# Designs tried in a protein design chat: VH-VL binders against Uncharacterized protein aq_532. Part 15

Target 1, 203 residues: Uncharacterized protein aq_532, of Aquifex aeolicus (o66814)
Amino acid sequence: SDYLLRAESLFSQLKDANAKEETPYLYGKVKGYYEAIKLYAVEYKEDRIKTLFTLMSKNTKKAVRGAYTEREPLTELITFEPRVYFEEYCDGIMDECFYEKHYEKEKFIELVDYFSLKRRVEFLRNHEGKYCAPFDFGMAEALFNAVSLELMQEKPDEKVLIALREKLEPILVMAEEKLRYAMKKELPCYRNRLSEHIGYWKP
Short names: E, the ipSAE of ESMFold2; O, the ipSAE of OpenDDE; V2, 0.75 times the mean of E and O plus 0.25 times the DockQ between their complexes.

## First folded at step 4 (VH-VL)

Design A40 (from A2 with heavy chain S30N M34V L106M; framework fv_patecibart)
Fold by ESMFold2-Fast, scan of step 4:
Structure A40 (fold): chain C 203 residues (1-203), chain A 121 residues (1-121), chain B 107 residues (1-107)
Amino acid sequence: as target 1 above (203 residues)
Amino acid sequence: QVTLKESGPTLVKPTQTLTLTCTFSGFSLNTYGVGVAWIRQPPGKALEWLAHIYWDDDKRYYPALKNRLTITKDTSKNQVVLTMTNMDPVDTATYYCAHTEWGDYMPFDYWGQGTLVTVSS
Amino acid sequence: EIVLTQSPDFQSVTPKEKVTITCRASQSIGSYIHWYQQKPDQYPKLLIKYASQSFSGVPSRFSGSGSGTDFTLTINSLEAEDAATYYCHQSYSLPYTFGQGTKVEIK
């Protein structure tokens, strides 16, 4: 699709900016969104592709600017919150509608072991994953965001969710291994916790 | 389920070496991120961390006691052993072993029942 | 090493009342504080990890809050089985350290 060609052009921009070396976390996020886009391109889901491409483009612009102005904000981590989703979807009627819609979503939540993934990603985020495993954490966060976005759809795509889960697992494991090693050895990325609050700006 | 149990002598004379064994089940100390710690508690006093051993055989010791402590593991037996040299009456305490995940920065989530070690002449 | 100071040292509380225990660190430790319950002649049991996360099987009446240097453990409605000494523990920096403990007993 046109979006795959446009996505490839974003990597050209990242290469020109030396983003893999200068902003590995953002480079990872862009790569994660790209991998998710490829899964939807096979399924011909243009609406999902547009959403993911927008996130991919946004992070590419940040990487090209070479800016880390703050700790990764909550707005960049997308989570599926069942109660919030069902409260809005059920027009404020939580009893019968909540249980009906929860039953429909439960299959997909269990399929990907969503709350386990959420806890793992949040742990990485809260414990300097951005600095100790930047590429892997960025990629994992982007793929997790894609899972969250798909779970929020009225009819989640089971095939894509399985593929996202399979792509996410080894990346999440690698990020976790790098973080655990950094924490255990008290590496500079972990010892310098101030970096999670103080921005880095490349002039 | 994770279980741990301490074993060793309950009475030690001053200047002797204490050897305690932690035998566990429900996890492997070959699992990435897993560790086992030793913590002690003198009668009526607070908890004191002593030593930690991790899946990769890395070892950490309380600095003031480092020269007296040795922690080792036998993954095939599901055991962690702590030795403490030159025992003194002040070392009288209940000694616990505890499980951790993800190396450092983790809570002690499962504990053994503890073993009281009395140091007296 | 990081020193953890708990307050109060002791409190005697009527059943169903709210109990608040504080733990102050000598330097910022983020959220790397954990709370344990130790009943007389028993081993410690983890209640709350990373300042505010409940450990598996822990009753909902127990909650934790705080970040940086000031942390609190709250028991919303004290039950008889909650009579124990409570300890905070920091895992931010080696050596790991514990607070001096807060003894809670029923009136």
Scores: ipSAE 0.006, ipTM 0.462, lowest interface PAE 13.4, mean pLDDT 83

Design A43 (from A2 with heavy chain G33D; framework fv_patecibart)
Fold by ESMFold2-Fast, scan of step 4:
Structure A43 (fold): chain C 203 residues (1-203), chain A 121 residues (1-121), chain B 107 residues (1-107)
Amino acid sequence: as target 1 above (203 residues)
Amino acid sequence: QVTLKESGPTLVKPTQTLTLTCTFSGFSLSTYDMGVAWIRQPPGKALEWLAHIYWDDDKRYYPALKNRLTITKDTSKNQVVLTMTNMDPVDTATYYCAHTEWGDYLPFDYWGQGTLVTVSS
Amino acid sequence: EIVLTQSPDFQSVTPKEKVTITCRASQSIGSYIHWYQQKPDQYPKLLIKYASQSFSGVPSRFSGSGSGTDFTLTINSLEAEDAATYYCHQSYSLPYTFGQGTKVEIK
């Protein structure tokens, strides 16, 4: 795929900028999107590859810029918000009705345990994962975004969803363990970010 | 598909330098995130990681042996070379090269057949 | 460096019985543990990566579990071809380290 060659060339730009050291979160994001692109290349799904390449390219530009400006911003978190519907079941014996909650694409949501993944990624994002596990968090967020994007498709690809889930899980676990350890030990990545968040200096 | 093969001397005298070559196919060290590692195993003992080299020429060495080890690659020949100086009888082992992908967290997924290097006078 | 201790060192098992091998890390390593099978006079082969993911072509009777410091490799029903030494390997921190090995023999 033309996009695969172009995606590989983006890593040359990252190497020239020393992005792995200077912007590890964004570097992780780019790596995660690249891994997702490789899965779709095997399936010959050029439309998915194009979408992921666009995100990969955007994060590459931010990483290169961030390396030179010493500023690494958080980038996109893409979530699938399924439509909810309720199915009514009426019991003729008790003459009462029950309402069960259902989600569109429920089969695929269950296949990847999507809501669990969403909560875990959101927790990392909201609790300094960027600073305490930057590479792992960035990569996990990109792979999670690929899962979200695939769930938004009219006909989600089960094979790719399973492959994304399996690639995402160990990376999420590592990011979570690094963050938990940092929180428990009050490491500088967690402790110092609290000072930055309040944004003031006391004279 | 992915194959690796070690080559080099099978007998080395104490104090000499060992040079081993890993020749591979099915991947390129110009491809993003590909790497080659060297692992050794003394007879009847556990595996010991020695060194890595990645597509971007990033090199990593076992700290206790770092001053004796050099790893290089020739992307055009699909070869990775390990050099180990000042060989000692305790360095007698089967030496393997193995494929890995980028990063500190990846397994060694495909291995060469190994080459036994005996160090004796 | 991270020390990996395997248990047991050796076990002799009747065919079709369940085999469990444990690997303990001297510090938390997340899920960055991998398992290899080495048959006599052969090179090691990857079985399980990232604690629980089966490598391509590996029989379904092999499975892995655990996180943090305690990890287990399970062979659900031992076959004669499974007689080998099994090694755990951590890739969490440099230097990469391996366990001392567990030798599995068929009775």
Scores: ipSAE 0.006, ipTM 0.494, lowest interface PAE 13.0, mean pLDDT 86

Design A5 (from P13 with heavy chain S32W S104E, light chain S93R; framework fv_patecibart; at its last look DockQ between E and O 0.02; V2 from the best seeds 0.00; counts 0 for: pae E 12.1 > 2, placed apart)
Fold by ESMFold2-Fast, scan of step 4:
Structure A5 (fold): chain C 203 residues (1-203), chain A 121 residues (1-121), chain B 107 residues (1-107)
Amino acid sequence: as target 1 above (203 residues)
Amino acid sequence: QVTLKESGPTLVKPTQTLTLTCTFSGFSLSTWGMGVAWIRQPPGKALEWLAHIYWDDDKRYYPALKNRLTITKDTSKNQVVLTMTNMDPVDTATYYCAHTEWGEYLPFDYWGQGTLVTVSS
Amino acid sequence: EIVLTQSPDFQSVTPKEKVTITCRASQSIGSYIHWYQQKPDQYPKLLIKYASQSFSGVPSRFSGSGSGTDFTLTINSLEAEDAATYYCHQSYRLPYTFGQGTKVEIK
């Protein structure tokens, strides 16, 4: 796909910007979107690839621009909200359409244990995951966003959801272990999180 | 859905010990990240945090009251118990238990109905 | 301990008008501020978490903003059911503390 080749070229821009060291959270986000794109590439789903490429490109531009010399910003967290989605999809007609779509989505929500993933990602976002596990948190957030976007599709892809879940879990566990350790030991990334000179978690 | 309910005596005499139980449903305190806090509100005054217990049995107490407070959990019964010793009329308040997800720095997202405890002779 | 000061203490407004409540912390707390609604003789209900994130089921007319020491809760268009006392809460440092409350009444 054209988008897969273009996605690979974004890593050249990140290398030139030293993004892995300077903006590890955003680098993680880009890496996570890239991994999701590769899963869709083998399924030949160009519409999904285009959406994820747009998010990947946005985060790459933020990393390259370097407008944040002291702190990199948090970027998008995409959540699937069943009520909002059904209200939007059914054009305000909450009768048969709402019931039918709710039932159809429930099986996929259960398949990936979505609300558990959502709570875990939100925990990392709200507890300095960006500083205590920047790469792992960024990558996990991007993969979670891909799960959310797939659940919003009229016909979610079960095979890709399973693959995304399997790829997300070890990254999420790693981010959680790093944050838990930082919290318990009061490491600088967590203890000094509101400091003007906060640093990333480093052993 | 997460629900919590406080139970215990509504009247306590000065110097006595207060024991309150929070019974909950919709989550387990064996689940990573889950916690239960106790908060009180004296009539017409602000909310005051008292104690917090987490899934890993980690416990936190309001520093000025820590020598009077004990928080415990019974995961199998879905209950958290708060004990407060040497009650005084100034401890008259509505006592709430509340749920937290995923450690410290969290909002109290679901609350019990509250139980009014009056301390008088 | 961190002291939270709310303003105003009381506000009486006509339906559909905008209500703004501020909460000032005695030291920087980042975005670890949460807002609760408490109606008479009821328990508090979470509205906004981490300064600006809406809690589940909360109407879109409620929004939060701010960081560091100054935070704001906004009700864009006041409805009758919004008459309540509103509290801010910081979870940045133990002991967790609450503001003194802002009472909002419908004219």
Scores: ipSAE 0.005, ipTM 0.467, lowest interface PAE 13.9, mean pLDDT 84
Fold by ESMFold2, look of step 5:
Structure A5 (fold): chain C 203 residues (1-203), chain A 121 residues (1-121), chain B 107 residues (1-107)
Amino acid sequence: as target 1 above (203 residues)
Amino acid sequence: QVTLKESGPTLVKPTQTLTLTCTFSGFSLSTWGMGVAWIRQPPGKALEWLAHIYWDDDKRYYPALKNRLTITKDTSKNQVVLTMTNMDPVDTATYYCAHTEWGEYLPFDYWGQGTLVTVSS
Amino acid sequence: EIVLTQSPDFQSVTPKEKVTITCRASQSIGSYIHWYQQKPDQYPKLLIKYASQSFSGVPSRFSGSGSGTDFTLTINSLEAEDAATYYCHQSYRLPYTFGQGTKVEIK
């Protein structure tokens, strides 16, 4: 599809701006969306590719502008919020009720262990993952957004969910290890709160 | 320094309920990402994961044993408790508790010394 | 349930020689395999995480490699203190499972 070719062309803009070095979080996020687009291209799911390309393009624009302004904001986090319902069973003898909790799309949520992924990404996002592991966190965040978007579909594709999970996990682990290291060593990327000159962590 | 120690009975009769306590130090289950797992090892055999509890009270069980296992925590006492109902001689094993850090799917990085539980026939 | 099959079950090796232990998964698990060392009458100790990442304090003679379904633990130059049983463990999908173990002893 022409979206895949257009996605490829965005990297020229990123290279010209030196975005990998100047805006590593947004660069990682663009790369993550690109990997998701490649997965969907194999499955011929052009509607999903359009959505992902839009996100990729917006983050590319932000990365290029950020390189000039020395500023790199957090961008979108897309979470799937399943509806919860309870099945009530009451024991008439003891006059007590027992509850069984259920989620919409529970099968697909369990397939990728979605709530675990959500907690891990949200922790990185809220605890300096952008500064301590910018590329890995950005890429993980984009792949997580792709998982969320697939779960939001009327009928999620199991093969795509598995493939996205397989790409996401090693990147997420790397980001978590870098943050854990920064916490234990009290690196500036993590411990600085009132500094106007926070630097990115590098070993 | 992360340390864990298992405590509980060393001898249990068939059909009884086993209760094991893991007491730990060097981390807290109030800290994001922390978890404690139970693993057992029958004498001379391989390791078998049983259950896992996380800081947010999420709980996971080995499916074939789910109806026999209950894992709970007491964050203020730095303790995790495993109960296993309807014990059988095949459940004779050394039981370990182990630490996990930073969420899920991490390795079991620190282990207790283990406690041998014998189920007499 | 993902089955991990280790090879060999037992290995007797001359000191200073290279030890190779393999672990094969019944389906692809990416790099979500971990290696443990268990000496007689001791608890297991983590050696390698995520196929190739050394855990803290582990001697450099221990290394791991592989991805997908085929993984290898290598002891570059065996020392007497390395006599133990080694286990692989997958954390990719519940239930978490272990290999059957590989016992390594000194000739």
Scores: ipSAE 0.006, ipTM 0.487, lowest interface PAE 12.1, mean pLDDT 86
Fold by OpenDDE, look of step 5:
Structure A5 (fold): chain C 203 residues (1-203), chain A 121 residues (1-121), chain B 107 residues (1-107)
Amino acid sequence: as target 1 above (203 residues)
Amino acid sequence: QVTLKESGPTLVKPTQTLTLTCTFSGFSLSTWGMGVAWIRQPPGKALEWLAHIYWDDDKRYYPALKNRLTITKDTSKNQVVLTMTNMDPVDTATYYCAHTEWGEYLPFDYWGQGTLVTVSS
Amino acid sequence: EIVLTQSPDFQSVTPKEKVTITCRASQSIGSYIHWYQQKPDQYPKLLIKYASQSFSGVPSRFSGSGSGTDFTLTINSLEAEDAATYYCHQSYRLPYTFGQGTKVEIK
């Protein structure tokens, strides 16, 4: 609860600094963390809230102080790397066996379709969604980081994972559509992404 | 999980039209972001991208061959068809179909085995 | 179109040695470069995507680096099974283009 109030304060500071227009990627990311914190607050997961709050604070400081420029690298991405194990299966003949690959916490991975989410976020990251979909992309990364963080827990919370997925999915769709459109039409935000004159998406 | 397979004639006469079919599984071209491309490789030579079709029926062609190439899809059959008109011996190559996900400007992550097409009289 | 030039065209290497293949783009393409391995009579297989990201199932001895115009594929310790032709590919913009290939043979 205390962290939630503090998160609200941080987000307010960001708004006051006009970060939405000046640093939309960071604004999106901070907002994403704020949304994730709200979800965790309902479930009373203080340890995750602390971690997300730390990330939120770091990105807020960058945005408010004007320390982050368009040419600076993308901020943190948290990925869950599940332990892999193999099971042997035989088709009734002892010498006719094969191994099947399995993942630790496979139930939760499947629940949120984690690898699909990861691929989609990586697509945005690899194709520099920062420029053509800065807000949506930033928010998507933050929420994805929350998903990854939850999967890293010894006992992931199913309700939070579902809630995070539900919030993340439509944001990913928006970011993907904006980026693909910009790529297809070679809009300035995409075409000039490697030039000296970098600009963000403008509707 | 994703598989692709090329099918069609392996021998074509000069000036004739080549029609190749890519049959795939493990994905659908009704899914947002999905795409299928054709790439060819002359014997002992490098790879050449030919055409690309996407879930929304958007199509891309290699500019130098655009007037000779047509790519279409049948989503219900999980098939993509490439036609190439006015074939010449120089068009002799192994033709591959390949998968891309999440739209344009992506690597080809899954390939068919390829089919060798020889253009000869 | 963007031209990709690989170097060298051919390389004969002793097993366990380090192999380095370079790919130069005619213009800056960021990290939109991919590497494929093609063994004789086989289809090309994706090894590295976006300059440095290993594709699924690729041995750790394969790595990629570079940004802008100069890219490198490295095989840290060559295995006999690595005999193949390697291609770089750019997906920065249409039309997609490939390098001319680098053939790696085992001594």
Scores: ipSAE 0.018, ipTM 0.599, lowest interface PAE 5.7, mean pLDDT 89
ESMFold2 (binder alone), look of step 5: mean pLDDT 93; pTM 0.950

Design A6 (from P13 with heavy chain L106Y, light chain L94W; framework fv_patecibart; at its last look DockQ between E and O 0.02; V2 from the best seeds 0.00; counts 0 for: pae E 14.4 > 2, placed apart)
Fold by ESMFold2, look of step 5:
Structure A6 (fold): chain C 203 residues (1-203), chain A 121 residues (1-121), chain B 107 residues (1-107)
Amino acid sequence: as target 1 above (203 residues)
Amino acid sequence: QVTLKESGPTLVKPTQTLTLTCTFSGFSLSTSGMGVAWIRQPPGKALEWLAHIYWDDDKRYYPALKNRLTITKDTSKNQVVLTMTNMDPVDTATYYCAHTEWGSYYPFDYWGQGTLVTVSS
Amino acid sequence: EIVLTQSPDFQSVTPKEKVTITCRASQSIGSYIHWYQQKPDQYPKLLIKYASQSFSGVPSRFSGSGSGTDFTLTINSLEAEDAATYYCHQSYSWPYTFGQGTKVEIK
């Protein structure tokens, strides 16, 4: 689709602003949305592509502005909040009822191990992932947002979910490994940010 | 330096419950991202993953053994405990604990020396 | 359950020669394959993570490659201390599984 060409043109703006070096988190996030758009283009899912392109464009503008202003804020995190219901099982002999918890779209949630992905992205977000692994974290966050958006669809596409998960996991692991190393060695990216937050330091 | 060591009985009779303790140093399960796994290896056979426990008390079990396995942690003692009920001679194996990190998909990067558990009458 | 099939089961190799061990997954697992070395009467040691990333302290003669279903561990120039059994391990899906092992001996 024309969206791939339009998405590619956004990287010219990022290059002109030196965004990879100046705003690596936002650059990674733009790259993650681009990778998601490429996956959807194989399946020709125009409505999903439009949404992802809007997010990609928004983050590109923030990266360009941030590169010139030396500011790089965290941007959107999109989480799918499934409705929960309980399946009741009663033992008439003991006159007791027990509940089994179920989620809407449970099959799709299990397919990508969604709650684990959400927990891992939130951990990076809350523990200096932006500073210690900016590119990988930004890219992982965008791909996670794409997973969330697909799970929000009336009828999620299993092939797309699998492809998104396969793309997301190695990037997420890389971000986690970089943060783990920074935490254990108390690197400046981690240590300096803890010093900025009085209640964060736990030696 | 990360180290782990398994302890527990080396001989168990059929139907008895096995309790193994993993004592570790060089990391803590109070630290976000840390986990401990149990893996076994029957003599002359391949490795078999059994269970994980993570810093946030998330627990995973090999499905076929779920009703027989319980994994718990004692963060203050740097220990993880595995119990396995109704032991059978087929469960004879060397049992390892291993360090893992960052969710369910990370490799087992540091291992204990293992403890051989023999199940026989 | 994902089955990992290693080839060969056994290999006797002249010192300084190249060793190639393959691991085939019963379904696509991306790059979530890891390689371990287990010498006789020892615990396993991690060599390669995520198909191709060398673990700390692993000699450069060990390398890994592959993606999807087909993975390879390579020992570029076999040394005497490399005689061991090598296992692949997938961390993609529950339950996590290991290959059956490849025993490498010095000829």
Scores: ipSAE 0.000, ipTM 0.464, lowest interface PAE 14.4, mean pLDDT 85
Fold by ESMFold2-Fast, scan of step 4:
Structure A6 (fold): chain C 203 residues (1-203), chain A 121 residues (1-121), chain B 107 residues (1-107)
Amino acid sequence: as target 1 above (203 residues)
Amino acid sequence: QVTLKESGPTLVKPTQTLTLTCTFSGFSLSTSGMGVAWIRQPPGKALEWLAHIYWDDDKRYYPALKNRLTITKDTSKNQVVLTMTNMDPVDTATYYCAHTEWGSYYPFDYWGQGTLVTVSS
Amino acid sequence: EIVLTQSPDFQSVTPKEKVTITCRASQSIGSYIHWYQQKPDQYPKLLIKYASQSFSGVPSRFSGSGSGTDFTLTINSLEAEDAATYYCHQSYSWPYTFGQGTKVEIK
């Protein structure tokens, strides 16, 4: 459908504007993958959960590697603990949930929430949502990637695709409007931030 | 175990484009957490970080040089390529590639031998 | 960008003496400071990571300390092979930055 073409166009524009490098964008992707994981957890689709969790973990690592913003919720992420590797920790959660064949979707989601920056992602979204759209752009891209991955399956899950579209379309509408205004008309709420993020708002 | 080696032209004229290749062994950029950085050192001066690339194609560039730099990887060949446009005599330096990891802001632990690039008419 | 200032720029030291090199950051960087040794006409080698952790194969006479903005590299008893330029490097914030270097030579 047309929303997929709109998503592709948006992400192409964001690539040209260099917006994908920003930390809020990466945390948006983490949130988007997390929302997709929740849909599959309801259905107990372990293979889809593993794939999306890998993508979520990848983007969490990129966000942690990004520039320090001196925001309280990110302070703990800069503490060096080399003995505890995030990826190995995530693998341990997967093993615990599936090893005993007592997969409890609620327990798995709660553990993922606790250690996948849920509180920090929500904090950043609330903060960035007042001033700029990179978080929403990242979330839209992750949801679009989840749709694309599901469409590549031999038997795509129509229920999950409908739920993903319902989450993606409102964000696309908002993202398109924010990007259009920032690049062409400069909404008042983005005036000062636009000058600081010249590579973000200019193609 | 981990080894890196730079290759490319040693003499470049002003306004030309420099292309340097880093060939490495002992790790793979298909492995989660692995990365390669480029650092340069003008004669008698301090080290300057230029760019890095990670296993997941995450790229960062020194802001003042961003519009001149491109970093790419070929995971199957164990190579990372740095391209720098519009070379100037002030860009004369020894160019190094170095291994880095995801971690929490990890250092550059293994370095190539370096290649001296002279920019002169 | 975080500026790292090393002190002293240069020192000439008798063998077996203690050498102290300082690195001061323009803002707090926690423990995300690393020290490199570069001998003449050679590539840099990592000595100390995360302010105080010795890298593999580094002699025990090298040690690091500090946190926040003030960091120190110490060579407890200088050997002839330690004649080199020493650099600090912060990995706390992009862009990565290095100090200007401290050259240590033997008297």
Scores: ipSAE 0.000, ipTM 0.450, lowest interface PAE 17.4, mean pLDDT 74
Fold by OpenDDE, look of step 5:
Structure A6 (fold): chain C 203 residues (1-203), chain A 121 residues (1-121), chain B 107 residues (1-107)
Amino acid sequence: as target 1 above (203 residues)
Amino acid sequence: QVTLKESGPTLVKPTQTLTLTCTFSGFSLSTSGMGVAWIRQPPGKALEWLAHIYWDDDKRYYPALKNRLTITKDTSKNQVVLTMTNMDPVDTATYYCAHTEWGSYYPFDYWGQGTLVTVSS
Amino acid sequence: EIVLTQSPDFQSVTPKEKVTITCRASQSIGSYIHWYQQKPDQYPKLLIKYASQSFSGVPSRFSGSGSGTDFTLTINSLEAEDAATYYCHQSYSWPYTFGQGTKVEIK
């Protein structure tokens, strides 16, 4: 894929700019998109690759040009909002009826346990994971965005969803552990997050 | 799914020690990230956080009451115990136990019904 | 400790009116503010977490906003069942602290 080659080039630019050290959150974000693009490339999903590449490019530009600071807000988060419908069930013996809530694309939602992923990513955002787990957090968001994007498709690809989850889960665990430890122990990366100079997590 | 229930004496004499037990279900303190806190509320007054215990047995106390408070857990019984020494009529309040995740920076998402403790001679 | 000051202490409101409760922190706490509803003779229930996120089962008429030091709980179109005392709570630093409460009554 042409986009894959271009994505490789963008990622190389980040390395050249030492973005891993200077802007680890964006570096993680860009890397996450790059990993997602690689997964989609195997499945020849050019439309998703294009979308992810656009996001990757935007974040790369911010990182390379130094346009992003620690005080700037978090970058984009894509969430899938499924349609809800209700089915009526009636008890044949007592003639009592109840409604059961269902989601569109429930199969795929369950496949990746989407709402659980969403809650976990939101936890990281709510607790400002960019300071104590910038790289992992950024990467997790990017991969989650890819999951959401796939679920938004008319025909989600099951194989890609599984692959994305498998990539995302370990990253989430790492991000969560770092952040929760920092929170519990009130480490400087978290305590000083509102200070003029914040700094990043160093284990 | 998560439930908590406070139990203990409802009447305590001044200078005596209060012992309250929080029995919970729907979660375990053997699970990383889980925590239980005690909060009290005097009649007609605001809420006051007292103590917190983590899954790893780390503890936090309200500084002004630290010397009077002890919080412990029995993971096998799904119980958290709060002891408060040298009770005074000013300590009359409804005592709540509440669930929290990861202790620091997380809200109290589930509460017990509370138990009114009256300190009187 | 961080002091949370709510305003007003008391409101008497007619049904269907908009209710606004403010909570001011003595220092910046980011978004680590939470709102609870306590009805008479009941335990406090979590309504809003992290300034603006609704807790499970909370009606859409409840919303929260703010960051830093100034926060707001809004009840859009008050219902009779909303008569209660509302508390803000900060989880930014130990010891955790609550506001003094705002009692909302129905006219």
Scores: ipSAE 0.017, ipTM 0.611, lowest interface PAE 5.9, mean pLDDT 88
ESMFold2 (binder alone), look of step 5: mean pLDDT 93; pTM 0.948

